# Ledger of designs, part 3: VH-VL binders against Nicotinamide mononucleotide adenylyltransferase (POF1)

Target 1, 258 residues: Nicotinamide mononucleotide adenylyltransferase (POF1), of Saccharomyces cerevisiae (p25576)
Amino acid sequence: MKKTFEQFRKSNLLFQVLKGPQHLECQKLFVLDSSFNPPHLAHFQLLSQTIKNFKLKDTRSHVLLLLAVNNADKLPKPASFPTRLEMMCLFADYLQEKLPQSVVSVGLTVFSKFIDKDKILHEQFVKGCSADIGYLVGFDTIARIFDEKYYHPLKISDVMESFMSGSQLYCLARGDCHLSAESQLRYASDILEGKFEPVIPREWGARIHVMQNDYPALRNVSSSEIRNKLKNGQVESLKDELPLCIYDYLINNKTIFD

## First folded at step 1 (VH-VL)

Design p5 (framework fv_prolgolimab)
Fold by ESMFold2-Fast, scan of step 1:
Structure p5 (fold): chain C 258 residues (1-258), chain A 123 residues (1-123), chain B 106 residues (1-106)
Amino acid sequence: as target 1 above (258 residues)
Amino acid sequence: QVQLVQSGGGLVQPGGSLRLSCAASGFTFSSYAMYWVRQVPGKGLEWVSAISGSGGSTYYADSVKGRFAISRVNAKNTMYLQMNSLRAEDTAVYYCARGLYDSYEGFYYMDVWGQGTLVTVSS
Amino acid sequence: QPVLTQPLSVSVALGQTARITCGGNNIGSKSVHWYQQKPGQAPVLVIYYDSDRPSGIPERFSGSNSGNTATLTISRAQAGDEADYYCQVWDSSTHVFGTGTKLTVL
């Protein structure tokens, strides 16, 4: 993976697929945007529950695991990204086994900001298809997207029109967010009822989906908590939080987060 | 509206114990991660500890592991830092802070800070 | 333990642009947050997630993060911007603060 990452850097490309289909193959695209440091079962749960709840089990889907890297002349130490890419490739194989109706791609982009990632995916991955894109995000990301202060003096309704017309947002509610879980679960319906007008058009409420997590045991799983457990030698509990392939990788490479 | 009010600082002898309190108001306390950050007078900021909104996950800086314990009582909108086996190097202003937490990435940043409380460890 | 290196001091004239850097190995792969601290006061968040501004922070404050360097930019500097500035990241299981930079507005 070191050579692959180095080749990406030298290529001056803004986006590249490293594993799986190079372009969108289905009309439904799920984008899971994460640092994958490491990938874990809460990532899987968000994807799996979305497919189940929206009756997409019989629909062919394309899943893109997307990692952001910098487009700077002072490049980061390459070894850290190669390690994450190795884990993403293992996670892609795990997803393909668990969700056989889906095809899975692993991709890199130089863009760190959500709006720039969306733009490059339309240009290079979707390529003019009429696909509906589902972004798998945390509620904190949704709250930031719809915070009018980041668009002033432009209106959210103007800036995000193209994005919202072609996209869905999928999220699992949790208690550690700045809004209560109850408020998170009512967020889409509150928009649809016009409670956020004129800032957020009511019709966008139909494209935002905040769900209750079906597996309470996964509510506290995060990449940082997994790294903390690995550092402290609390490795047995990680079996309940990680795909087995990721668990095995981490146990054999305990120093990767040092 | 949103505020954090700290108490419990003071002078303590080396090897002693002290408990700091941080009382929250103006927001749903259980929905936010909370942090302790300290600063030796005239020096920089140093992160000490973090606790998730539910209290189920705790984190500690290596310098305080095994000596400090972070906890919270959501019903009382209050977070605590129990400091044991105190050393002269623990002398600092201690701040509590509210954290924003992404469920897939973990703890990130601190948007609301308490006024700080001075802890002096000396004989 | 990772170290985030900041210049000890930066000076800027009234109305001009100040640039405060935060250097760290692979910092561009992390989200950088910036805090302002005035003497005798608690820190105030001025930038989060590399470039986002909290409510109440002037548009003169902006941020960027790429490669091994994150930068806080303060345009049209005012006397009230004089303070210590700290960068911060979450790294594995710890919050790491930069060494801090004292900004003097002349």
Scores: ipSAE 0.000, ipTM 0.440, lowest interface PAE 11.1, mean pLDDT 83

Design p6 (framework fv_prolgolimab)
Fold by ESMFold2-Fast, scan of step 1:
Structure p6 (fold): chain C 258 residues (1-258), chain A 124 residues (1-124), chain B 106 residues (1-106)
Amino acid sequence: as target 1 above (258 residues)
Amino acid sequence: QVQLVQSGGGLVQPGGSLRLSCAASGFTFSSYAMYWVRQVPGKGLEWVSAISGSGGSTYYADSVKGRFAISRVNAKNTMYLQMNSLRAEDTAVYYCARDRYYDFWSGSYGMDVWGQGTLVTVSS
Amino acid sequence: QPVLTQPLSVSVALGQTARITCGGNNIGSKSVHWYQQKPGQAPVLVIYYDSDRPSGIPERFSGSNSGNTATLTISRAQAGDEADYYCQVWDSSSYVFGTGTKLTVL
């Protein structure tokens, strides 16, 4: 995988699919946007619960696991990009097995900003086809998308209008976060009630979905906690937090996070 | 033509301060993590500091933590190393270097472009 | 403090193969980069990601990394290959350079 990653960086490509279908194969697209450091069961649960709660079980879907290779705010990360790509490929196989009506792709992009990711996906993955796009994100990503400091002097309502009219955001509330789980769960309804106007238009609250995880055991799972447990030899509980293929990978490669 | 040009070295007394500059040209500066690496004359290479492309994340070797501050001004294509409370053991040739790939260098991506180096001498 | 150990010096006859080692616990699980430094000059990246070559570096340079030892191999050695060679890895929160090896071409 090291070689594959280096070839991508040298290629001048802005986006590339490394595994699975190269282009969107159906009308419903789920983009799982994560650092995958490592992939874990809360990532799976976000996708699975979204499909269940929005009655999409009978809808054929394309899942894209998307890794941004330019992260301006974190040096260094515990696992290298090639290592995370290896785990993403294992996770893609896991998702394909658990959700046999879905197809799964693994992709890389040079873009770290959400608007740029969306634009390149429309240009190179969706390629002019009509699509219903759902982004599966953590709450920290939602908070960054709607933080007006990243748009100064432009208004969020102007910059994000096209994106929000064409997309849905799906998120599982987490307990260990700066904003309480209760506040996270009220976020979309607070927007709908106009509490964030004029910064966030109230109608966008209908396109933002923050859900409580149906599995209490997964409500506080995070990549950072998993890395900490692996580093400290607390590996028994990881069997309940990781797909078996990822657990096996990490136990056989314990130093990838040091 | 990708290039890093350094300036700001010189002689400084123990306890003094000095600021090094590294000017970049020929590439999109803000997309690359940058490093400072030093070399005591006749000795090996020692990593000193790192800064992300945005400047939002910085890292320091234990030997300089709390005394040195790395920064960058992307609009000017320039990176700096502010060196405070200088000690005799800080005497070295200081190199700036670019991460081989964009502004996230996780997993040791290598330093593919280096400045010419600048000598810093700390003595009375 | 983590240390990457290299031999102090290596000699090779003109046209023969030189091998420079870089020792570290479980270094095979990390990505190793190699730098060449000639007197009075800045280092030059000659191998990255264990075995890949930057543009402009001759195919005579190759690398490998397995277990506790990474190796830089210089085939058909030339006089211009005389230099100090450093291995380098990322280690937790910092970049770590090897102790350096002086290559002499006889």
Scores: ipSAE 0.000, ipTM 0.415, lowest interface PAE 15.2, mean pLDDT 84

Design p7 (framework fv_prolgolimab)
Fold by ESMFold2-Fast, scan of step 1:
Structure p7 (fold): chain C 258 residues (1-258), chain A 123 residues (1-123), chain B 106 residues (1-106)
Amino acid sequence: as target 1 above (258 residues)
Amino acid sequence: QVQLVQSGGGLVQPGGSLRLSCAASGFTFSSYAMYWVRQVPGKGLEWVSAISGSGGSTYYADSVKGRFAISRVNAKNTMYLQMNSLRAEDTAVYYCARGKYYRSSGYYPFDYWGQGTLVTVSS
Amino acid sequence: QPVLTQPLSVSVALGQTARITCGGNNIGSKSVHWYQQKPGQAPVLVIYYDSDRPSGIPERFSGSNSGNTATLTISRAQAGDEADYYCQVWDSSTYVFGTGTKLTVL
């Protein structure tokens, strides 16, 4: 995966599919946006529960695992991009097996902002086809999407209007987050009640879906906790938090987060 | 870890000026909106002013508009309240406070407060 | 201009539940924050965005907000809960604090 990632970095491409279909193959698109550091069962649960709760089990869908590579390193240090891409490819195979009604692609983009991601996906992945797009995101990402500082001097209501009119946001409430799970679960209804006006139009609350995870054991799973457990040798508990293929990868590569 | 340390209070005569300072440590100062709140001894809290993390937006209570100016120097991790044309009713303990950032809104809760600085306006 | 009306005083027996109300026109459409202030000390945030609790604030503190009334609930009251309590909202262009409530723990 070092070779593939290095080729992308040396290219002038703004987006590239590295695995799976190169373009949208059906009208329903799920974009799973994450650092994949590593992929874990809460990522799967977000996709699976969205399909179940919105009665899409018999609907053909395209899943895009999307990684933004125009970011600086963070503490605790994430795995290198090539390593994350290897895990994303394993995760894509896992999703394809668990969700046979879906096709799965793995992609890279230089963009970190959602409006830029959405724009490049329409230009290069969707390519003018009619699409029903759902973004599967963590709550931290929702907080960033609605953060005024990223749009100054423009208003969020102006910049995000087309995106919010054409997209759905799906999220599982998480215990390991700056905002309590109870507040996360109230987020859409708070918007609908006008609590964020004039910054966020109340109509957008109908397009934001923060759900309680149906599996209590996965409600506090996070990439940072998984990295901490690996670092501390607490490997048995990881079997309950990771797809087996990711667990096997991490056990064979214990130092990738050091 | 998070600390807000205030200075600059005192006795001043009506019509005078005074500048309060609030020195911050333990967090990325430029990422947080900052606030001034005052309290007349024995009475309730009154919001005075707000400044965005970048300093690009400022807000004032009607009672102080045109007389008070909020500012910040992010390189020094310090916020100021310049008080001009002071009146007897401006006598209060002044608190600086940090906005707890969790939503994309200008109405954050105030999660950390300075120790307070007494300002007395009297002849 | 708008006033958030709180009772001047509330008394609660040790171990019982105290309820402090904050009345305001359509306050349920606004996010309410609550502060505790002990004599000679700076205020402390105890509840934010209607019902969220900062780390370090015990679960005995809870909040609700609907219609024209927000409520701070302190269950299993302790002597150390005796303080002044203030509600707060953002209203258009200004922060508004409630009139304050003195909680006495008997």
Scores: ipSAE 0.000, ipTM 0.398, lowest interface PAE 17.1, mean pLDDT 85

Design p8 (framework fv_prolgolimab)
Fold by ESMFold2-Fast, scan of step 1:
Order: sequence, then C-alpha cells, then structure tokens
Structure p8 (fold): chain C 258 residues (1-258), chain A 122 residues (1-122), chain B 106 residues (1-106)
Amino acid sequence: as target 1 above (258 residues)
Amino acid sequence: QVQLVQSGGGLVQPGGSLRLSCAASGFTFSSYAMYWVRQVPGKGLEWVSAISGSGYSTYYADSVKGRFAISRVNAKNTMYLQMNSLRAEDTAVYYCARTPYDYEGSWYFDLWGQGTLVTVSS
Amino acid sequence: QPVLTQPLSVSVALGQTARITCGGNNIGSKSVHWYQQKPGQAPVLVIYYDSDRPSGIPERFSGSNSGNTATLTISRAQAGDEADYYCQVWDSSTHVFGTGTKLTVL
C-alpha cells in the first residue's frame, strides 16, 4: 500500500480507486466517508442498518469507502495513510462477505469538503450515470456541514443547496459527541420544524437521517476510543467493537498508533 | 452440537438471592452477545438483561436494575445471572439466549436454553 | 413501557392460512422478529428482520411489516403449527415482546 499511496501523492489525480470497480456499477451508491483510523463495527452497522431501515436489502448497491488525504489527520497520532488503506481493504472484504448483493470499492481523494467530494465523484466515479447517492457519516461530520462559521460570509443555504438537493445523509447517534444522543436523534425533525432557520432550510430535514444504533454495545464506539484502548492494553473490549480481521490486524501491529 | 444448558433455579423467599448459570457449547462463545429473558407461567416474554461478547457492556430492564447482575466467564463458556432482593413478581421461567452479534445490526434471539424455573414465595 | 399488541387467540382450519398481527406505533420503521413457543418448550425463532426465515423453518412461514402493523403469515396450516407466537422489536433502549397469540389449528 506504501507504493500505491506514494504514486497517488506524486500524481496530479484528485481521486483514485485502489480496490474494486473503478466506476459506479449500480444506480444506488453509498459513500462511507471516514478517516478509518481504524474501521470498526459502528461503520458496518451504519451501512447495514441504513440498508435494513430503508428496505434496500434486495437492492443491488455500490459501496465506496472514501478516505480524504488532505487535513484528515487528528491528534493524537492517527495511523499513517498506507496503514489505514490496508485496513480499509480488509474492511472492504468484510463488507463484501456480509453484504454479497453489494459491490465494494476503496478510494482516495485530495478533497476534505463534502461539496468538493460530491463534485469529483460525479465527474470521475459516477461519470454521467444517474445515481441515488447516500453519504454515511458520523454526527461530527453533520455538525461541521451545518456549522455556519465555516461559510461566513456566505450562507449555508447558498453553498450547500446543490449537494443537499442531490444527496441523502445517514448517521448513527453516538454518546461521545458535543450534542447528547437524544438531541442527535431529534436533529432531523428539529430542522423540519424550522428550529434551525434561517441557517438550515427546513426542507433539508427530510434528507437527513439520524438513527439510534440497534446494538447498545456499539453506541459509544469511536475510532479515538479504540485507539486509546489499544494503547492502554484494554484489548478484550475491542473484540466487541471491531470486525475480526481488523482486530487481528491491530493485535499483530500494536505500534501503528504510537 | 450448538446448545445452551441452564441450571440454578429453585424456590426462594422474598428478599432472598439466587444465581442462574447458562453453559454454552458448539460455538465461539466470546463472539456472541448473551441475554436473559423471563416468562411468568402462562404469560408473555420479558427481556431482563444483556451482556456483550467481551463482558464489557451490560444492560438491564428497569424492573431489575440494581438487583440483578449479569456476568460471563468466556474461558468457561458460561454466563450467570445473580439475582438479589427477589420479589414475588420475579417468579418466572428464565431463559438464556444468544444474539448473532454482527448480523444486520439487530438484536434477535437465534438460540435459547431450556429454561429454569425461579419461584419467589413464602 | 412501549407495548406491541397481538390478538389473544387465532383459529385456523387445517390447510388454510393463518395471519397473526403485531400492532405498534410506527412499527414499520423497526425490524420485527417472530418466535414460536410450544407448551413446556423454549421459544424458537421462525422469522427475523420482518420477513427472513432461519434455516429449517418451512416456506409456509412468511412475514411483512408496514405502517403500524407487522404480520406473521402461516400458509397451509398444519397441526404442528399450534403454539403461542410472539413478535419482538428493539425499541430505543429495550427489547419489547408482543402480548402473544395462541394459534389453534382446527
């Protein structure tokens, strides 16, 4: 993966698929956007529960695991990009086994902003085909998308209109977050009721779906918590939070977060 | 091959204590979340408690919080329910049950023990 | 505190179709699982995730879930189908079981 990542960095490419189909193969696209530091069962749960809750079990879908390489790193000491890509490839195999009706791709992009990610995916991955696109994101990402401070002096309603008109956002509520899980679960309905006007248009609430994780044990899972547990030798709890292939990878590579 | 075998039921006085055991065989015990579900004779099913595969996370129905403690010893393939401060309304058949941990993110019970009767009476 | 309402009993003639309902507010947004319990025995999973059948459960068993009602359908009813049937969902922070339905095969 080091060589593949170096080739991407040295290229002038804005997006590249490293594993799986190079272009969209189905009309339904799920983009799982994460730092994958590491991938965990809450990532799988978000995808699986979205498919279940929206009655898409018999619908063929394309899943894109997308990693942004520009300003994606957070302290303390996230794993290197090549290491995260190795784990993403293991995770892609896990998803393909658990969701055999789906096809899975792993991709890199230089863009960190969702409007830029959406634009490059339409240009290079979707390539003019009609697509029903759902972004699978953490609540921290939703909070950043709808934080007016990142848009001043522009309005969110102006900047994000095209993105929100063409996309769905899917999220699992979590405990380790600025807003309580209860507030997160009310987020879409609060928007629909106009409680965030004029900053967030009320009609966008219909395109935002925050769900409670069906597995209570996974509601407080986060990449930062997993890294902390691994660093402190608290490895038994990780068996309930990680796909087995990721758990095995981390146990065999204990220093990747050091 | 794949089974859950229960023990530890019986008659106990109000305010007493009792410990139930559930022994698993034929599968990788630590990979499954485990549950206790009870049924008052002639009535319906009621969830009591849950424990994650590692034992790190535990959950309780409001009716038993503070009185019951769920635990597991993965090396022994056994789960326990320690019941304290028992009340007449705790009289029920107690079932241990398994949930497939990683299947589609919903908690349903695909394997059940034979049940253990607990009677709380004077 | 949430309740899943089932009819107390349902009767069906041999070879006919039995339908057992499970009522709950917006239950169609949840995944419903169904269990069969015969006298003196532990429950057995017969349908999970609204409509999926475990290995070993005959094709006569099917399920649906929409709006405020989930339904377990048993076609070509047999004497051996006589049992209590329970629906179950995960609702926010707890597992909720239905009130139970006794199926009698005439």
Scores: ipSAE 0.005, ipTM 0.422, lowest interface PAE 15.9, mean pLDDT 84

Design r2 (framework fv_refanezumab)
Fold by ESMFold2-Fast, scan of step 1:
Structure r2 (fold): chain C 258 residues (1-258), chain A 125 residues (1-125), chain B 112 residues (1-112)
Amino acid sequence: as target 1 above (258 residues)
Amino acid sequence: QVQLVQSGSELKKPGASVKVSCKASGYTFTSYAMNWVRQAPGQGLEWMGWINTNTGNPTYADDFTGRFVFSLDTSVSTAYLQISSLKAEDTAVYYCARESYDILTGYEDYGMDVWGQGTLVTVSS
Amino acid sequence: DIVMTQSPDSLAVSLGERATINCKSSQSVLYSSNNKNYLAWYQQKPGQPPKLLIYWASTRESGVPDRFSGSGSGTDFTLTISSLQAEDVAVYYCQQYYSYLTFGQGTKLEIK
């Protein structure tokens, strides 16, 4: 995967699919946008719960695992981009087996901002299909997207129109956020009722989906904690936090986070 | 009501095996991890490990590998702790306790908010 | 593994007075990525299972009286009961969940 990444880095491409279908094959696209450093079972649960809660189990969907590379010449520690891409490919196979109704692609983009990612995906991956793109995000991310201060002197309605007209946001309500879980669950309906006008157009409430967190929780699962456990030799508990293929990869490549 | 109900007290001889049950009700069983905590007579709390109720994969603290087995029967919302080759030092109250997580970060965000009543296991000859 | 040490082992406080229990971790339980301390406090009364009082070092569990408060960051934590009531007689445990899970040895709180 090092050669493939180096070729992308030397190209002038803004987006490239490295594994799976090169273009959207289904009406529904889910974008799981993460550092994948490493991929873990909480990534799977976020996707799985969204499919379950919106009754999409029998609907063909396309899942895109998307990695952003802001600076390809100065790779951040701990894991290199080629290493993360290898793990993403293993994770894609895992998802394909667990969700046989879905097709899975692995992609790489130079963009870090949601609006830029959405634009390039519509141009190069969706390519004229009438599909809706669903982004799996946290509520803090939704709150930042709809915060006027990040757009000054422009209006949110002007900057985000293209993104919101073609995208949906899927989110789990959480207790440790500034806004209460009950308020988070009312967020989309409050927008639809016009309570945030003129800042947020009421029709965008139909594009925002905040779910009650009803997921099977995975204790201590975060990329940072997984890396710490691997570094400290606490490898047995990682079997509960990682797909087996990722666990096997990490045990055989213990220095990748050094 | 949300509750965890454990099986009754056990009196066993050294070398025997015991299986403690923890039946959950009032919530979605697979949405919460299940922890096991031991408390020897007059002593403090000792974490034994946890089991992922969705995958069935257990994690054991270092002192509880080998003779201790965590398992599930999701069809009846029940978690089990099995101890083989019982020793006198296994005499303790065994608790099950659920915990919630922040799914986006994968970390527990609530602590262990609901506990079983405890099961006393006594090992004596 | 992270070792949790409480002080004192036992404490006698008069009704209506302040009780202070300390907890030290052998390593920092502050996670820099989310700026949260992975520290909880539990209350255990004789013959009963433990009850969660505080999580994230200072967040009070629903239904817990406001006389209970948690403070501290990194390695040093405190549980404070601002005005001791008779029903507060119990053993109190701190617990880290930064790396696996470990409990302090407990602090027995009695009426003076």
Scores: ipSAE 0.000, ipTM 0.395, lowest interface PAE 17.7, mean pLDDT 82

Design r6 (framework fv_refanezumab)
Fold by ESMFold2-Fast, scan of step 1:
Formats: sequence, C-alpha cells, structure tokens
Structure r6 (fold): chain C 258 residues (1-258), chain A 122 residues (1-122), chain B 112 residues (1-112)
Amino acid sequence: as target 1 above (258 residues)
Amino acid sequence: QVQLVQSGSELKKPGASVKVSCKASGYTFTDYAMNWVRQAPGQGLEWMGWINTYTGNPTYADDFTGRFVFSLDTSVSTAYLQISSLKAEDTAVYYCARGDYSYEFLGYFDYWGQGTLVTVSS
Amino acid sequence: DIVMTQSPDSLAVSLGERATINCKSSQSVLYSSNNKNYLAWYQQKPGQPPKLLIYWASTRESGVPDRFSGSGSGTDFTLTISSLQAEDVAVYYCQQYYSYLTFGQGTKLEIK
C-alpha cells in the first residue's frame, strides 16, 4: 500500500480505485465516506441498517470506501494513509463476505469538500452510468454540509441544489457530536417542517435519513475512542467494536497510533 | 536542462490520422505528469487532458474524448498524442507541457514543448 | 468545470506604466487544507509556447522579473506588471488547477 499511495501522491490523479471494480457496476451506489482510522463495526452497521431499513437487500449495489488524502506528510498520527488503506482493504473483504450481493471498491481522492467528491465520482467512477447515489456519513459531515458559513456569500440552496437533487444522505445518530442524539434524530423532520428555511430548503429533508442505531452497543463507537483503548491496553472491549480482521490487524500493529 | 521536443508540422486530409510526439530530457520522465494543450489559429489555450507518466493512465477533458489518445513510451521518455478521423476544426498548434505534482499540488506547467502545427485541409 | 474569465480582452499601456489584468473563477480555487490558491499565470509571445510566470496565485517562477506580481484569493485574481517594458507585449493567460485544468480566454497586452 505504501508504494500505491506514493504513486498516487506523485500523480496528478484526483481519484483512484485501489481495490475492486474500477467503475460503477450497479445502478445503486453507496459511498462510505470516512477517515477509516480505523474502520469499525459502526461503519458496517450504517451500511447494513441502511440496506435493511430501505428494503434494498435484494438490490444489487456497489459500495465504495472513499478516503480523502490531504498533505499526508503532515499527519503522522494517528495512522498513516498507507496503513489506513491496508485496513480499508481488509474492511472491503469483510463487507464483501457479509454482503455477497454487493460489490466493493476502495478508492482515494485528493478532495476534502463533499461536492468536489461527488463531482469527481460522477466523472471518473460513475462515468455516465445512471446511478442512485447514497452517501453514508457521520452526523458531523451532515452538519458541515449544511453550515451556511462555509458558503458565504453564496447560498447553500444554490450551491447544493444539483447535488441534493441527485443524492441521498444516510447517517446513524451517535453520541459525542455537537448535537445530542435526540436532536440528530429530529434533523430531517425539522428540515421537512421548514425550521431551517430559508437556509435549507424543506424538500431536502426527504433526502436526509438519520436513523437510530438498532444495535445499542455501537451507538457511541468512535475511531478516536478505539485508538485510545488500543493505546491504553484496553484491547478486550475492542472485539465488540471492530470486525475481527481489523482487530487482528491492530493487535499485530499496536504502534500505528503512537 | 529540461527540454520537451515535439515532432514537426503535419499536413493532413480530413479523415486521416496523425500522431504527435513529445520527447522529454533533462529529468526523470516518470516524476512529472504530461499535459496536452490545443491552440487553434488566433485562439486561446485549451487543455485537452493529461497522462500520468508513472501509471500510464490518461485523463481527457470532455471535449477530447473518443478521437484523441494519449500514450507513452517510457523507455525513450516520449509522450504521444494521436488524433483519428481528422476534421478541419482540428487545425491547431498542439503543445505538450510538463506538470509538477505532489500530494498537495495538482499541476501548473513549468516547461512546454515548442508546439506542433497540424493543418487539416482538403 | 471551473470557468475562468479574464478582463479586459485587450489592454494598451505606455512603456514604464503599470498594467493590470484580472481573472475570475466560477468557483473558489482556494484549497482550505493547505491554504493555497490553485492559480497560475502564463505569458505567450507570438510564435512561441506559453511561459510560466506565477503559480500558487502569487509565487514568481524562477527567472521571472520582479515587476511581475500576482495577487488575489478564492475567485478573484490579478496579474500586475509594475513598469511595462517592450518585451512584455504578449497574451497573458490565467489557469486554475484546482479541479482538472482550465484557462482563461487570454488578455492581449500592447504598448500605446
């Protein structure tokens, strides 16, 4: 992975698939947008519960694990980008085994902005195929997407209209966010009721899905907490929060977060 | 000294094909991207796309898909632009240009070839 | 794609006087993670390939005279030639390299 990452870093490529199909193979695309530092069971639960709740188990889907890389040399801790890519590849194999009706790709992009990610995926991954795109994101990402201060002097409704018309956002409510889990769960309905107008058009509430995690033990799982447990030697509880392949990787590479 | 040397001018009939070369010297060929830029007579600069010299992967701007092919021969540090089914509208000077790159930088052009004039006329 | 618009299309300036060329991008080319503007300026003289003058909006390329300067951020950029010389007669192009690459339409600079 180190060699592959260095090749990407030295290239002018804006997006590259490192594992799995190079282009969209199905009409339904799920983009799991995360730092994967490390991948954990709440990432799996978000995908799995979305498929279950929207009755998509019999629908063939393509899952893209997407990592944004920004000035990697400045981020020695927690894990390096090559290490995250190794874990993402293990996680992709885990997802392929648990969701055999889906195909899984691992990709990286230079873009950190959500709309730029969407644009490059349409240009290089979707490539003219008709696609129903669902982004699987944390609530912090949703909060950033709909924070008008990042768009001044432009309106969110103008900048994001094309994106929101063609995409859906899926999120599991969780603790350790700027908003309580209760407020997160009301977010889409608050938008639908016009409580965020004129900043957020009420119609967009129908395309935002914040769900209560059906697995209570995963409601407060975070990558930072997992890293802290590993550093402190609290490794037994990690078996409840990580896919076994990720757990084994971390136990054999304990210093990657040092 | 970094140099990009392009092949000589071409005069072609509509429907023919042309292959323009760009030979690099004075640096490690695979450490830099190679870009192609078109300039029609009396017109501005139009970016056609680029090729990653390390991976060999080309990327084309939307107006340059189909008839245009970027390729490499890394053993002789040369990039190629092939245009098939030539049209009168393809009459232009074609430039290769070296793009610097890093994980935080996406390609301005520090060195340019001298340009290759392709004239398409009946 | 990001559309780059230059103004004016042509400009005539007397020798020794200041020349100012503007460039606007249809969306920001400032990358917040590294705080850099992905914007370059090129000079093209008749019968010659373009030559890089400025990159990262304000960094002069090695060998470019200090009378050339770039400024601006986000969507609005300016190339300034503080004291025009005869050899500066050329067409000037801005270029964004934030999302793919696009050039402005060019500004023709002539001596009055």
Scores: ipSAE 0.000, ipTM 0.396, lowest interface PAE 18.1, mean pLDDT 85

Design s1 (framework fv_sipavibart)
Fold by ESMFold2-Fast, scan of step 1:
Structure s1 (fold): chain C 258 residues (1-258), chain A 124 residues (1-124), chain B 109 residues (1-109)
Amino acid sequence: as target 1 above (258 residues)
Amino acid sequence: EVQLVESGGGLVQPGRSLRLSCAASGFTFDDYAIHWVRLAPGKGLEWVSSISWNSGSIGYADSVKGRFTISRDNAKNSLYLQMNSLRAEDTALYYCAKDEGYYDSSGWEAFDIWGQGTTVTVSS
Amino acid sequence: QSVVTQPPSASGSLGQSVTISCTGTSSDVGGYNYVSWYQQHPGKAPKLMIFEVSKRPSGVPDRFSGSKSGNTASLTVSGLQAEDEADYYCSSYAGSNLVFGGGTKLTVL
């Protein structure tokens, strides 16, 4: 993976598929956008619960695990990109096994902003097909998407109009230092009620889906907590939070987050 | 040694153009957003413009939007500011500054390395 | 665009503590945790002292600390030394802009 990542860095490519089909093979596309540091069962649950709740079980779906290479080496120190790509490939195999009706791809992009990710995906992965795109994200990502800082000096309502009209956002609530899980679950309805106007148009609340995790044991799973447990030798509980292949990888590579 | 060196300043008449340059050394230039900040006599520091590592994101202060153009050449480790339709209020010491954060998703809110500045005086 | 206000001057004696305020609105200082502080000596480039409200870059002494309450961010310089005499600027992310305060001239008596 180190060679593959270095070739991407040296190339002028803005997006590249490293594993799985290189273009969309199904009408439904799910993009799982995460730092994958590491991949965990809450990532799987987000995809699984979205398929269940929106009655897509009988629809063949294409899943793209997407890693942005921006924010590399931002503190606290994440695992290296080659290491995260290796874990993403293991996670892709896990998803393919658990969701046999789906196809799974692993990709890299230079873009950090969702408008740019969406554009490059339509140009190089979707390739002009009429696709229903669902972005599977954590609430921290939704907060960043609607953070005015990233659109400086443009208005979010202007910049994101095309993106929001053509996509859906799916999220499992997990409370953080900024918003409780209960507040996160009210986020879409708060937007619909105009509580974020004029920054966020109220009609966009219909395209944002924050769900309570159906599996209570996974409601508080986070990558940072998993890394801390690994560092502190609290490895037994990780078996309930990680796909077995990721657990095995981390146990055999305990220093990757050092 | 990590360094930014500005050049291109001078005395210029209102309505004219001037191009500023900033040369970077000692760090991986194309990993960071770079910014122009000016120090106007008696007014203090004012943000002018910012550009992401790959030129994909660009911002301007309202006072210069439509008149100034920021650009970068990563192969030459250089940043530029093309200043058109200059006004007396553009008179300032212009600094080039490196974003504290890695890549364009940092947010452009803190600048950890600054050059020595280049003086622009707009008068008749 | 946004109005961010600092006192034009502040002073303190050697060994004392001084606090410099940076007051904005809910659309800048109060709305975001992206406040930075810069120290500028005459004829020198600004130096980053604090970022993200309270974080210190490598090499900045613990004597410099930052905080925020509502729409007001504060820089506190404890154990004042002669070398601390300088101009201090705050800056804040402001939605569509990055805004600087007017600067505070700190005199060490």
Scores: ipSAE 0.000, ipTM 0.453, lowest interface PAE 12.7, mean pLDDT 84

